# Designs tried in a protein design chat: VHH binders against F-box protein At4g00755. Part 1

Every score and structure here is a prediction.

Target 1, 377 residues: F-box protein At4g00755, of Arabidopsis thaliana (Mouse-ear cress) (q8lg03)
Amino acid sequence: MDFVNNLDTDTSLSILSCLDDPSDIVRASAVSRSWRQFVVKYSLSKNLCLKLFHQLSNVDHIIETSNDRNGESSEAGSSSLMDTRLLEKEHRAFALLARGCMSSPIESCIADAIRASSTDNYPVESILNTLEKRDRIGRTPSYWSSTGQHKTTVPESLLYKLIGDLCLITEVSIHPFQAYFQRGHPIYSSHYVRFRLGHEKDNSPHYNNSQDKKGEPGKSSIESNYVWTYTSQEFSMAQENRLQSFQLPEPVLCIGGYLLVEFLGRVQTQEMDGQYYICVSHVKVEGRSLAKSFRVENVDDNGKFGLKVLSYNDPKKMEEMDAEAGQDMDAEAGQSQLRNLEQLLNLLHRHPLDVVDYVWPDESDDEYAESEDEAEP
Unless a header shows other numbers, all headers, positions and changes below count from the first letter of the chain; antibody chains are not in Kabat numbers.
F, E and O stand for the ipSAE by ESMFold2-Fast, ESMFold2 and OpenDDE, each averaged over both directions (binder to target, target to binder). V2 = 0.75 x the mean of E and O + 0.25 x the DockQ between their complexes.
Where letters were taken out, [cut] stands.
Atom coordinates printed by the task and the answers are left out, and those that the model quotes come from them; centres of patches stay.

## First folded at step 4 (VHH; from c6 with S99L G100Y Y101G D102Y L103D E104S Y105A Q107D H108I)

Design C8
Fold by OpenDDE, look of step 5:
Order: sequence, then structure tokens, then C-alpha cells
Structure C8 (fold): chain B 377 residues (1-377), chain A 119 residues (1-119)
Amino acid sequence: as target 1 above (377 residues)
Amino acid sequence: EVQLVESGGGLVQPGGSLRLSCAASGFTVSSNYMSWVRQAPGKGLEWIGRIYSGGSTSYNPSLKSLVTISRDNSKNTLYLQMNSLRAEDTATYYCARELYGYDSAFDIWGQGTTVTVSS
């Protein structure tokens, strides 16, 4: 029964607005031409996406790449035709977004480590080490360390760039570092962790030198250059040497592709100086990337932005095409190699291979020559 | 042979300044974490501060305002500048190589140099 054609508009709208899954709206638009026209006319895909992801309220306009303009004849159509074209464009974009949020593979969403609020021994104990899963590389410990503080209340933060301008984040995992080379093997965790998602401010001086962003953490508050559109609750972190997973209460759409990890409440002191440190061996962010389908452009001072659609192709097909094309470019191998090189450089900066062979003193069998003291009579 | 040799200790008046030196042989100071530690008569060891291989420094908070650690790579020598010395700063001062930083093991120690602060 085609209720869209048989019911009044308000009733039909009420029924279709009860759909809470964006995929169902897309399915509804595929039922018939009349259903599609209804879904498009009343922006049901957009409205549902906005309901689920309030951050999308800052979408000012949709930008399509010229290749998909095959059908826009330059004829100055009536205002009504222009409105219809705009609604169609919005429907396509938000339908693609909905599909991507539901069907894109769950993957690691960290592209790069940007900055730590502090670092004790830069670059040896830098945020870059948190990209490594292992707490050691060869014989060298791999971790980020904050500077020491006397107060437990001084927070720390780690800033990451995500793999896409749009990422649906579901979980963050943190591995507190255990200093196995210190007496008592202390674990330098925090009491709590909190997560923020957001974008860079437009007026932030584009330090074009990507190299300088990896430099010494300048005294400038990390928070000053970013707009946080989401802030999580505080999660309790155990003082344990394991990867601890923190699931967000709901999937959060990050717009702009930045994640801040905040560490609240210092737990462990270093014996030598009596100061509190936070050390992390690994950070993982899991979610769904829309980087193949979308980019964020022209973020203004109000946080409004253009949503650029890169392709309406199935992200899976693009992955297959990239996997076919990328069989030649081990780009992951290159980034892994660069990370390995940076880690190697960091390692080389730590210890020249003075392999002091700890010659464990061979327990030379001191043959206790029993000197027979000849008891003279 | 791997060795550290401290020098520059002596008698100094209260409020005075002193610069200690630690010459390394058999390894490169700039490639290692180096610390200064002191031991006052009848007391335990007290960590003063460190210099990392990268050249950054960390200090005991109680001494941070009074001490500066530096190095001369060309001389393979570590330094401890001390200012505004007090009677309580009377101690034997040691330089040591650290493994991996923090309160990790010290594997190489100097013989120490004695500083006496007395009017």
C-alpha cells in the first residue's frame, strides 16, 4: 500500500519521520519515484542526519565536484527548479553520509600525532611514541611522558589528527605506561580520561611548516586553536599496564578531524623528584572514516562549513580500487617506514649503539684451593 | 675504560657559587642521560637533576632555583652550577649515567667531589 500517495502530507511526514535509521530513509527513497520525491522534498535524510549528529547543523552548503555535474544544463531554470536541484543535492549528500556512517569499516582513525600539552624529554618521550602499539622498540622504551607536577590536579592532553575530516568515533583506547626499568615498576596513569572532538579554528596561523607542529610543545594552550564540538564524560582509568578501551555513549561524528585526549588526576610519582607524571605507551581511536567521500571546507568563525562530496561511489568500491591501485604504492609501508624512521631516529638520539655488552661476569668457578695448612707439630 | 671524574669541589662561603665538572671517558655525554646526585654526611642520596641526550634538563623541585645542569659536548663534560649555597648543601656530589632516564638505574658513577659550605 503506497501510503505516500494515499495519505495526507502531514500524516506521511509523521510516519516517515519515525524512522530512526538513516538507511531506512534511503531505502524509503528507493521504493518509488513518489517516495523519493517526498523524501527529497521534505529533506528527510538531512533532518534525520541532523537529529543523529547535531554537529551537522553547521553545514552551510554542499559542494559537489564538477564531474557529477553531467546533468546541470546551464539553463536558468525557474526558481522552483533551482530549489529542487538543491534539495536533490542535499538528499544525495546526506544519503551518502548516512550510508558511510553505517557501512564504512571500523578502523583506526588516527592519522598523526600533533601535539602534547607537555613532554618531559623531547623528542625521546614524545607523543609520536603513542602511535606505536608496543611499549618498547628493541631495548628502548616507547612512550609519551608529561612533565612532572607537584599537584595531582594539573591535567595533560594529547592532540591527534584523524584520518578524515569526517569520522564517526566509537571508542578510544589508552595504554598507560609501566616504567619497567624503574624500581617498583610504577604505572603512570591518570584517574580519569576525557575526550574532545573538533576542528581547527580558521584564524589559526596556518603554520605551513607541518614540521613545526611536531616540534617542541610551545607554551600555547592547545585549546586556543581548536573548537571542540564534542566533549565526553570523564572515564575512570585503571592503574594497569594494559590497553583500556573507553566506549563513547554514542557514536560521535567528528567534523574537522581532531581528537583531544585529556588526562585528569595524576596518580603516580617518580621516586627521584617526587613529582607526578603521566605516561602513555599507546593511543588507539576506532570508528568509521568518511575521508573517501567527504571533505570539510571553509570553516568560518561561527563553525559553519562547506561539506564537499568527493565521490558518490561506494566507499567499499573505492577501497577495492585503492587496494588494486595501492598494491603498487605501499603507502602504508611508507608511512610505517617513516614512523619507523622517526622512531629509529628517536632511538638513535637515545643511545648510540654503545652496546655496552653487559658482560655478565661469568661466574668464574673460583676453585677454592683448599690451602692445606700443614699444621706443624 | 668507561669513567666519570668529578672536580671543582671545595670550601665555599654561604651565599657563594660553585661550578662542578664531570669529565666522561669511554662514552659520549651528549648521547646519554646524565644526572647529578649528592650525599650529605649521614644522609641518603639526593637526586639533584638530569640532562637528557636531547639537551633538556629536569631538576629536583627543592633545588631547581639553585642549580643549573649543562654540558660541553666538545669536552665531553657535564657541569653543575650551584648558586646561593647554604650549609645544608654540604655534601659529596656525584655525576652518574642513567639508563633511560627518570629513577632508572645508574650504571656509571664518578668518585664524587666534596663541597663544604661554611662560613
Scores: ipSAE 0.000, ipTM 0.277, lowest interface PAE 12.3, mean pLDDT 81
Fold by ESMFold2, look of step 10:
Structure C8 (fold): chain B 377 residues (1-377), chain A 119 residues (1-119)
Amino acid sequence: as target 1 above (377 residues)
Amino acid sequence: EVQLVESGGGLVQPGGSLRLSCAASGFTVSSNYMSWVRQAPGKGLEWIGRIYSGGSTSYNPSLKSLVTISRDNSKNTLYLQMNSLRAEDTATYYCARELYGYDSAFDIWGQGTTVTVSS
């Protein structure tokens, strides 16, 4: 049954706008071709994604690698045809993104350790050790150590690459290191941690200058190479030898695939030299990776980028799958979908949506034009 | 004792492809950050890209579409795949081990392999 075609456009928009759950809008687009056309026409999948993840406002354009869809924009054609193809492309991309953000498994999202702000006894006590869960391998201690400082206010940081350009991050976990081989078994944690997510800067014009002297330490810094588009609150760390988990207040969509962990406020001095150190045995980051479906391309100076879709079902095959699901006589899936839709429609009929009178512009396709006299209380 | 040896250079036609190899001795490639760097005749060093210990890669943005860095841990060998070569890609190509903790600093270099693009 084609419920959207049986309602006027204003009422259909009101009904679909009440669907705040991204899963409901994605499911609505799979109900029938008329529901899908309505979701596409009014950009409902895109707008919901933008509401959930403001970082997506920086998507400048969608790039598809599908054999069926590439290269259509080279010949201009009609502006209305171009707009329709753009809306379809955006729907496919944002519907896939919404599905990934809701249904991809939670996994460890660190691909690589990149850099520490300082490292004592390089390379033995390097950031690479933080990828190992254990605080020792055999009889060898496994931890990263900062250099020593006399001031407690000198921060430290650890930089990691995530498993993809587009990751939905939910939680960061830190295991401070307890020096079991030192008198008193001190714990070299920090008072606070803070997390930043972002991307690499374009450093192409200046990179060769930093390499002119073989063996000289580079002058590049984290600030000169990275842009942070998200910064968390400061979280208190306990001075305890355990994995401490820090749940982000809301899941954060990381564009560009870099995480910075900042350690703020030194706590523990080393007995030998009286200097403060920060030592960490493990860092773990959890979230949902969209790396199999998406890449981020050409981030510009304003943070705008191209969203490249790497793989999803063939658009025709995906449309066929959606149509088959909507017309599928599979009793279990079909009954559940129909019951959910009927319950939603019955609820809406008992609680009519308040609508504002609309004047719809004249269009070449007049199917959803609303009479100016009609309103639903 | 610690050594990097590049190979696979030579003459290629414009538009061609070439894969360079870098065999490492005295240390483990996958426990380090490794880079490819090139030097055109009479010019300075140009960083091409790096591969991190976990296998992630990062590239010079101007070369990103033309190159791919990979490695074979069982052979302790680093590779550079280059496509769509042009005359301006004529250079000596080096692999290098990065000093961990410092950006763009290298402590071990190979002696290089020369790539010439012409016909």
Scores: ipSAE 0.376, ipTM 0.739, lowest interface PAE 3.2, mean pLDDT 75

## First folded at step 7 (VHH; from A4 with D33A T52R K99E)

Design P3
Fold by ESMFold2, look of step 8:
Structure P3 (fold): chain B 377 residues (1-377), chain A 119 residues (1-119)
Amino acid sequence: as target 1 above (377 residues)
Amino acid sequence: EVQLLESGGGEVQPGGSLRLSCAASGFTFSTYAISWYRQAPGKQREWVSTIRSSGSTNYAESVKGRFTISRDNAKNTLYLQMSSLRAEDTAVYYCARVEYSGRYYFDYWGQGTLVTVKP
């Protein structure tokens, strides 16, 4: 005899509410038809997801990929029948979301670097360099640089697109750049960093890298085109040449797929011009992507959206099957990463000393160029 | 000695296509960001597109969606596929290696290749 059938609703809810793990709610619904009916009737999967991720309160409706997958092709009939079908649809979607948030692998979640609030020497020192973990590729330095400022209070920001419309973000890692080619090897970090997660407004223009030229203000388009549903505390940033990891106090569900990294408080001046800069060699964002299962659609003026379910396959099973078949649903990203590795290995085999250990002297730094090191051709 | 040799320029009708090539020698091509620049008559040289050693690309707004930059590191060659050409694309096109020293970059330029879009 099922436990649910023998107890009142409040007692059953009290027992099931002690389950904090969404996977346990899903497993409870598989115990018997009575348990599943109870979980569906009282929206336990939906309510747990809303408890964990308040951003889901903006889900207006569930969209399934085809009529033969969800069965909502019938015309309106009894209100009771339509209500039951809605509750079943919501249960399926939120149960899948809960499972994905608990079981999807932790991975790097950046798909594209979009824009910086400013960029010195555009495009050479642009935000795209922050996707590279190394601070140099052969002899070429790899970092993003802000423009110079005389005031330490002028902030900077970097905008990234995530790999999916729904990503559960756990930490952001930032590697400040140490200018190994400048006298004193200064580090151009900021005092603090802050993270925002959110989505693009309905009428936002496409990203344009050419708009963040040296010395040109470009921050206004970021503020006008994006809605930030999460803003972190300020994290103290060390003035150290290493990857620094900033774990969010709780994992955050990013709906809409955008991350803004804000740098607050300039620390280091450049000797040549006496202005403050912020420079970053790498940004990494880690979390669990739900891109294979979900998409965000129909965002309205109030921020409400449709949650489209792409596949009801187990996210872990999908990743395992893709790995066994030697395929990835994002083949372009995987091919790009493999090509970069092959390029580096070929470089190291062809020019092991010239590339890895070779650093050209700084011949163009006005203050550095006046040293004896710069006088050598 | 660093050398960059552009080719593939010529005359084309509006809406036409051309593919430019840049053969590089005298340096380790695969480790550098390589760019296309252009200079129209009477104007300053302007940036067109950059491709990094990682394969990441950027484009000037005036050419986005019409031009595609690519590289073949095994052949030490940079390419620019140009389509939907307009009269304002008429210029001498240069490939350039970007070096950075201090907070400035150094460019090595080829001889250039002329692209003329007939009015």
Scores: ipSAE 0.000, ipTM 0.241, lowest interface PAE 11.7, mean pLDDT 73
Fold by OpenDDE, look of step 7:
Structure P3 (fold): chain B 377 residues (1-377), chain A 119 residues (1-119)
Amino acid sequence: as target 1 above (377 residues)
Amino acid sequence: EVQLLESGGGEVQPGGSLRLSCAASGFTFSTYAISWYRQAPGKQREWVSTIRSSGSTNYAESVKGRFTISRDNAKNTLYLQMSSLRAEDTAVYYCARVEYSGRYYFDYWGQGTLVTVKP
């Protein structure tokens, strides 16, 4: 029954506005020409996307690449035709966005480690180590370490670039580092973690100070150069040597492609100095990337931006094509090798660690057998 | 061979002072951070103080303002000046070399010297 043609506009809008899944709106637009025209005319795809992802309210305009303009002859059509073309463009873009949010594979969303709020022994204990899944590379520990603090309340943070300007983030995982070479094998966790998603500020002078080596603790507060559009709740972190997963209450659309991991409440002291440290061996971010479909352009001071559509191809098919093409480029292996080489170089700058296997003497529980001297009567 | 030898322990009255020494050998003393530890009877070993190669010092809160760590690199000797001694300071005091393998750890220990604070 074609209710769009048989019902009044308000009733039809009421019915279609009850759809909470963007994929259903896309499916509705595929039912008939009349349904598509209705969905387009009333911007149902856009409205649903805005309802689900309030960050999209800052979309100022949509930009399409010229190659998809196969059919639009530049004839100066009536104002009405221009409005229709704009609505069609919006529908295509938001339908693609909706499809991407639903169908793009869940993958690791970290592209790079940008900065730590502090680093104790740079570059050996750099944020770059958190990109490694292992807490050891060969015999060398792999982790980031904060500087020491006397107060447990001093927070730390790690800043990451995501793989796309638009990423739907679902989960963040953190592996606190256990110092297996220290007495008692302490775990340098925090009591809590919090996550922020956002974008870089446009007017941040690119301190083209070329000298800011990747991973160097910048003196400037990381917070000054970024706008955080989402802040999670505080999650409790266990003092355990494992990858701990923190699921966000709902999938969060990151616009601008930056994640801040905040560590709150220091737990563990180092014996050498009695100060509190936070050490992390690995950080993982999971979600859906729209990087193949969308780019964010011209983020203004008000947070308004242009949404550029790169391709209307199915993101999943594009990933399959890249996976088929990427069987040849062990690029991840090359980056891992480069990181391993950098870590090896950093190790070689260390004094030859005579790996003395410190066999901590097992304190043999000398069971003092209390010889009950039976005093004979 | 790396060796650390503590000395200067003994009995002292509450409020008294004592100076401990740790003689180091078998390594370049001036390039290492060195620490004092103590272990009271029936308690775990606890960190007391560290002096870095730079001369910077740190103290446990329990001894801050009462104890002073120092070093003489020419003599390869570490010192701990203890003042205002309390009964709770009674322990075997150990000297330990600090090594770095990502984080700092203690790789060599002395045999310790006993400090007894008795009324």
Scores: ipSAE 0.580, ipTM 0.863, lowest interface PAE 0.9, mean pLDDT 84

## First folded at step 14 (VHH)

Design W3 (from V2 with A33D E101W)
Fold by ESMFold2, fold request of step 19:
Structure W3 (fold): chain B 377 residues (1-377), chain A 119 residues (1-119)
Amino acid sequence: as target 1 above (377 residues)
Amino acid sequence: EVQLVESGGGLVQPGGSLRLSCAASGFTFSDYDMSWVRQAPGKGLEWIGTIRSSGDTNYNPSLKSLVTISRDNSKNTLYLQMNSLRAEDTATYYCARVEYWGRYYFDYWGQGTTVTVSS
């Protein structure tokens, strides 16, 4: 029975306001034309999304590819018809967003490593090494290292780009590096780690002619170039050679697609120089990506932006179609080999003379693996 | 549409030479660094070398005496000259376009051309 047709507006709003789950409001809007029209008219989907994810207050307008490029129009014709069209557009977008946040599968969300606050032996020990799930390539170590410090209170940070402009982040995992080639096999973890999510202040395309070098003092402007809309608690990090996972207390919607990992408190000195370092072999971020459904456009200095809808297809159906298309382990192995080549490419472009001593992937791994299998202590 | 098409592969005897070509289209070829990469059957990808838009080259140290990379920007063509070929040089040879976004990476690849070195 459709009881909303038989009740006054205040009573209907009271009943529908008891729904606190975005998926319940989406289901209610599908029950009948009366319910859909009511949910649209009073912006119930938008308002619940705003309650759940305060970052959505920065959405300035909705852009639909097929019928409304900018979400802006001339002041022509009837303004009440334009308001109705706006409300329906907002309902469609926020209903899709709610569905994506609830039903999209959990996946790895890092697309690129951008910058470290410092880098020892640049570029060999750069942030790029943290993208791979390993601490060596053949016989060559693979990790990011900070520069050394005599004080334990000097922090470090790693900056990453996420796979999409809208990601619901649930967990960050970090693997501190154990220097297996140093006496004592020290582990260069930090006391605490903290995460920030946000966006670039000016999301206009940057020109390639930047003189900014990763890890160089005086050229890194992380605080001046980014706005952090979420900052986590400080998580305790163990001085242990394992992937350590840090579950966020609640999932966090990241708009604009940047993650900063901050390392607080140094715990391990290097014997040779007595200085404290932080070293990391891997960083992984898990969450639900909305990149197939949405894109963020026209981010201004205040963090206001347009939310562009790319597809109204069900996010779960899109993931099922990708899985049916054969996302198997062979594809992941091929991507790892490609990343190894790209790490070498970056070493070559920055330090062509230093590549001569580099151990080439795969051939050295085969030799090393055979030696391990045949050796007896 | 960016396209990279390798050619010049085939069967060659040990000690022989080959020149591979990569025809580029759909982009301003002279603005991009370009690389050659090969993959022997059952093995991983092996970087051969890179030629910058400036014409500067870098090579895999184990191959630098055996290969020469060049480009002709007027013909939108990348070349790989290989000399003194050995059976271990049997592989599929790819050209790849180098792009920069926070880091250097390969954004487009050709389909590859197969070189077989057999006595």
Scores: ipSAE 0.011, ipTM 0.514, lowest interface PAE 9.5, mean pLDDT 76
Fold by OpenDDE, fold request of step 19:
Structure W3 (fold): chain B 377 residues (1-377), chain A 119 residues (1-119)
Amino acid sequence: as target 1 above (377 residues)
Amino acid sequence: EVQLVESGGGLVQPGGSLRLSCAASGFTFSDYDMSWVRQAPGKGLEWIGTIRSSGDTNYNPSLKSLVTISRDNSKNTLYLQMNSLRAEDTATYYCARVEYWGRYYFDYWGQGTTVTVSS
């Protein structure tokens, strides 16, 4: 039974708003022309993306590249046609964004190391060394070091540029440095680490006039040039010479492509000066990049921005899936999908909103079995 | 060969003063930061202070009022002046050279000189 045509709009909207998987919204839009029109008219793809990633509430407008304009005849259609075209553009963009967030490969998301809050013995002990996985290159130590402090409460931070303006970050890994050439082989870790995601402030000349925001005296000069849209909890870091992984509670969509790693609570003193240092051999950031599909443009003072679509990977396959779904819907296949949706609806009616723990599939440790080649005698 | 030789240790009464010396050889003494470290019986090593090649000094806060580190580059000699000595200051005292390998560390040590504070 086509409930979109048989139910009132509010009931249909209530039912379809219970879909938490973006792929299900795309599937719903493929059921029929009426279902697609409903999904587009009520911006269901956008609304789900906003529910999953609240940072997308600052999307002011969507920009498509001119190559995708092949079908829009420049005729000044009626206001109603313009509104429909805008809603169609929104649906395409947010459906692509949702697909990218779900299906893009997990990869290293660091493009560059930008700045440390402090650096001892620059450039030898610089933040650039944290891009190297090894704690040494040949016989030379490879790590970043803070300046020395007498107080354990003085924080440090490392600023990184991500590989895209939109990155879904899932995990950050940190390797505290062990000074193997010092007596006792001390590990210069911190008690805690915290992560911030955000964008650079627009240095538009209008910011120069707000002299009067006395920045809180303790914020490092680095924090003043960036807007942080996400701040994690504090994670405990072990005083161990290993790469330590910190899983974010939920995947976080970074808009603007900057990560700040904060180190809180100094642990280790250097023997010859009695000061506390933080030293890091490696930083890794893992997540899904949308850099091939999206760019962020014109972030304003309110944090509003333009979302530019760079390419729709298969706009034709979406149209062909829409066209083929229009022709070869044999009545039986449509009934089976509707039954599955009814079963899903019945399941959603029976189970209270138990947070389905998205069990991310454990990356199977491919134990590379080192084949011991038995050297025959 | 780099050599560090401490001298001036011995028996001293509580409240007494003592000056230790460390004779350096086999390297350009003026170019290196130098430190004093001590080890009391049954305890770990305790850093006392460091003097830079510039002459700037840094001290353990717990000992800062009781010790003074100085150097004479013309004699390749490091000094530790100690005042108001207590029984707790009984230890073997070592001089050490500070080297840099991305981070600072002690690369050479003397054999030490023993100080005993007793009535």
Scores: ipSAE 0.743, ipTM 0.925, lowest interface PAE 0.6, mean pLDDT 85
Fold by OpenDDE, look of step 14:
Structure W3 (fold): chain B 377 residues (1-377), chain A 119 residues (1-119)
Amino acid sequence: as target 1 above (377 residues)
Amino acid sequence: EVQLVESGGGLVQPGGSLRLSCAASGFTFSDYDMSWVRQAPGKGLEWIGTIRSSGDTNYNPSLKSLVTISRDNSKNTLYLQMNSLRAEDTATYYCARVEYWGRYYFDYWGQGTTVTVSS
């Protein structure tokens, strides 16, 4: 029975608004032309996406790539035709978004390690080590370490860039580092971990993160350059040498593609100095990436942004195509080579270059003795 | 071979002072950080302090007022001066060499010297 044609609009809207699965809205839009028109006219795909992911309320406008512009004849069609085209564009975009959130494969969502709140021995104990799954590379330990603190309450954080501007994050995993070469094999965990998802602020100078400038311990200012749109609960972390998985209560749509991992409550002291450290061998983030289908453009100070649709192709088919194309490129070989180069660089830095203490010459305060010129009478 | 040999332990009265020595051999003593640790009967190891190759010192806050660590690189010797000794300071005292492998650790230990504080 075609209730869309036989029932009043409000009743039909009430019925179709009871659909909580994005796939059902897409299926409804495929039933008939009248059903599609109804779904489009009342923005059912958008409304469902907004209900599922409140962060999408900040979508200011939708941008389509020019290949679909063939239908926009420049005729100043009536305001009504323009409205219909906009609604159709919204439907296409949000239907694709809904499909992507449901059907995109679960994968690792970390693209890069950006910054640690502190690092004890840079670059040897860098955040970059947390991208390696292993706590050892050959005989060399692989982990990030905070600076030492006397107070257990001093937090630390690790900032990561995600593989896409839109990622549906489901789980974060952390592996506390066990110092197997220290007496008692201490595990430098925290009591709790917390996660934040968000975007960079527009006015933040694009620090080309390429130059890990050796010197400045990452000032606590990581938080100042980012807007966090989600903050998780505090999760208890065990003092155990294993990858510990923290499932988010609900899948969270990250807009802007940044994750902050916060470590709360220091647990383990180092014997040699009695200070508390946090050490992490690996961080993993799992979720669904929409990077192949969507881009975020122009996030303003209010968090409003443009949603750019890159392709309406099935993300799964694009991955199959990339997997077929990627069978030829040993991409694992390139990342392995870059890691090997970083390891080689770290090995080369293990030669104590005699830090010639450049004794900066003490600028001797030349006390210019003001010669009191005796004014003769 | 790396060797660390503690000496100077013995019986001391409460309120007394004692200076322990650790003779180092088999390595370039001046290039290494050195530490003192102690173990009281039936207790775990307690870190006392560390002296850097630079001469900078770091102490356990609970012991800072009671202990001074020094070194004489010309003699390859580490020292621990202890003042105002109490019965609770009864322990075996160890010197240890500090090594770095991302984190700092003790790679060599002495056999220890026993200090007994009793009236």
Scores: ipSAE 0.667, ipTM 0.890, lowest interface PAE 0.7, mean pLDDT 85

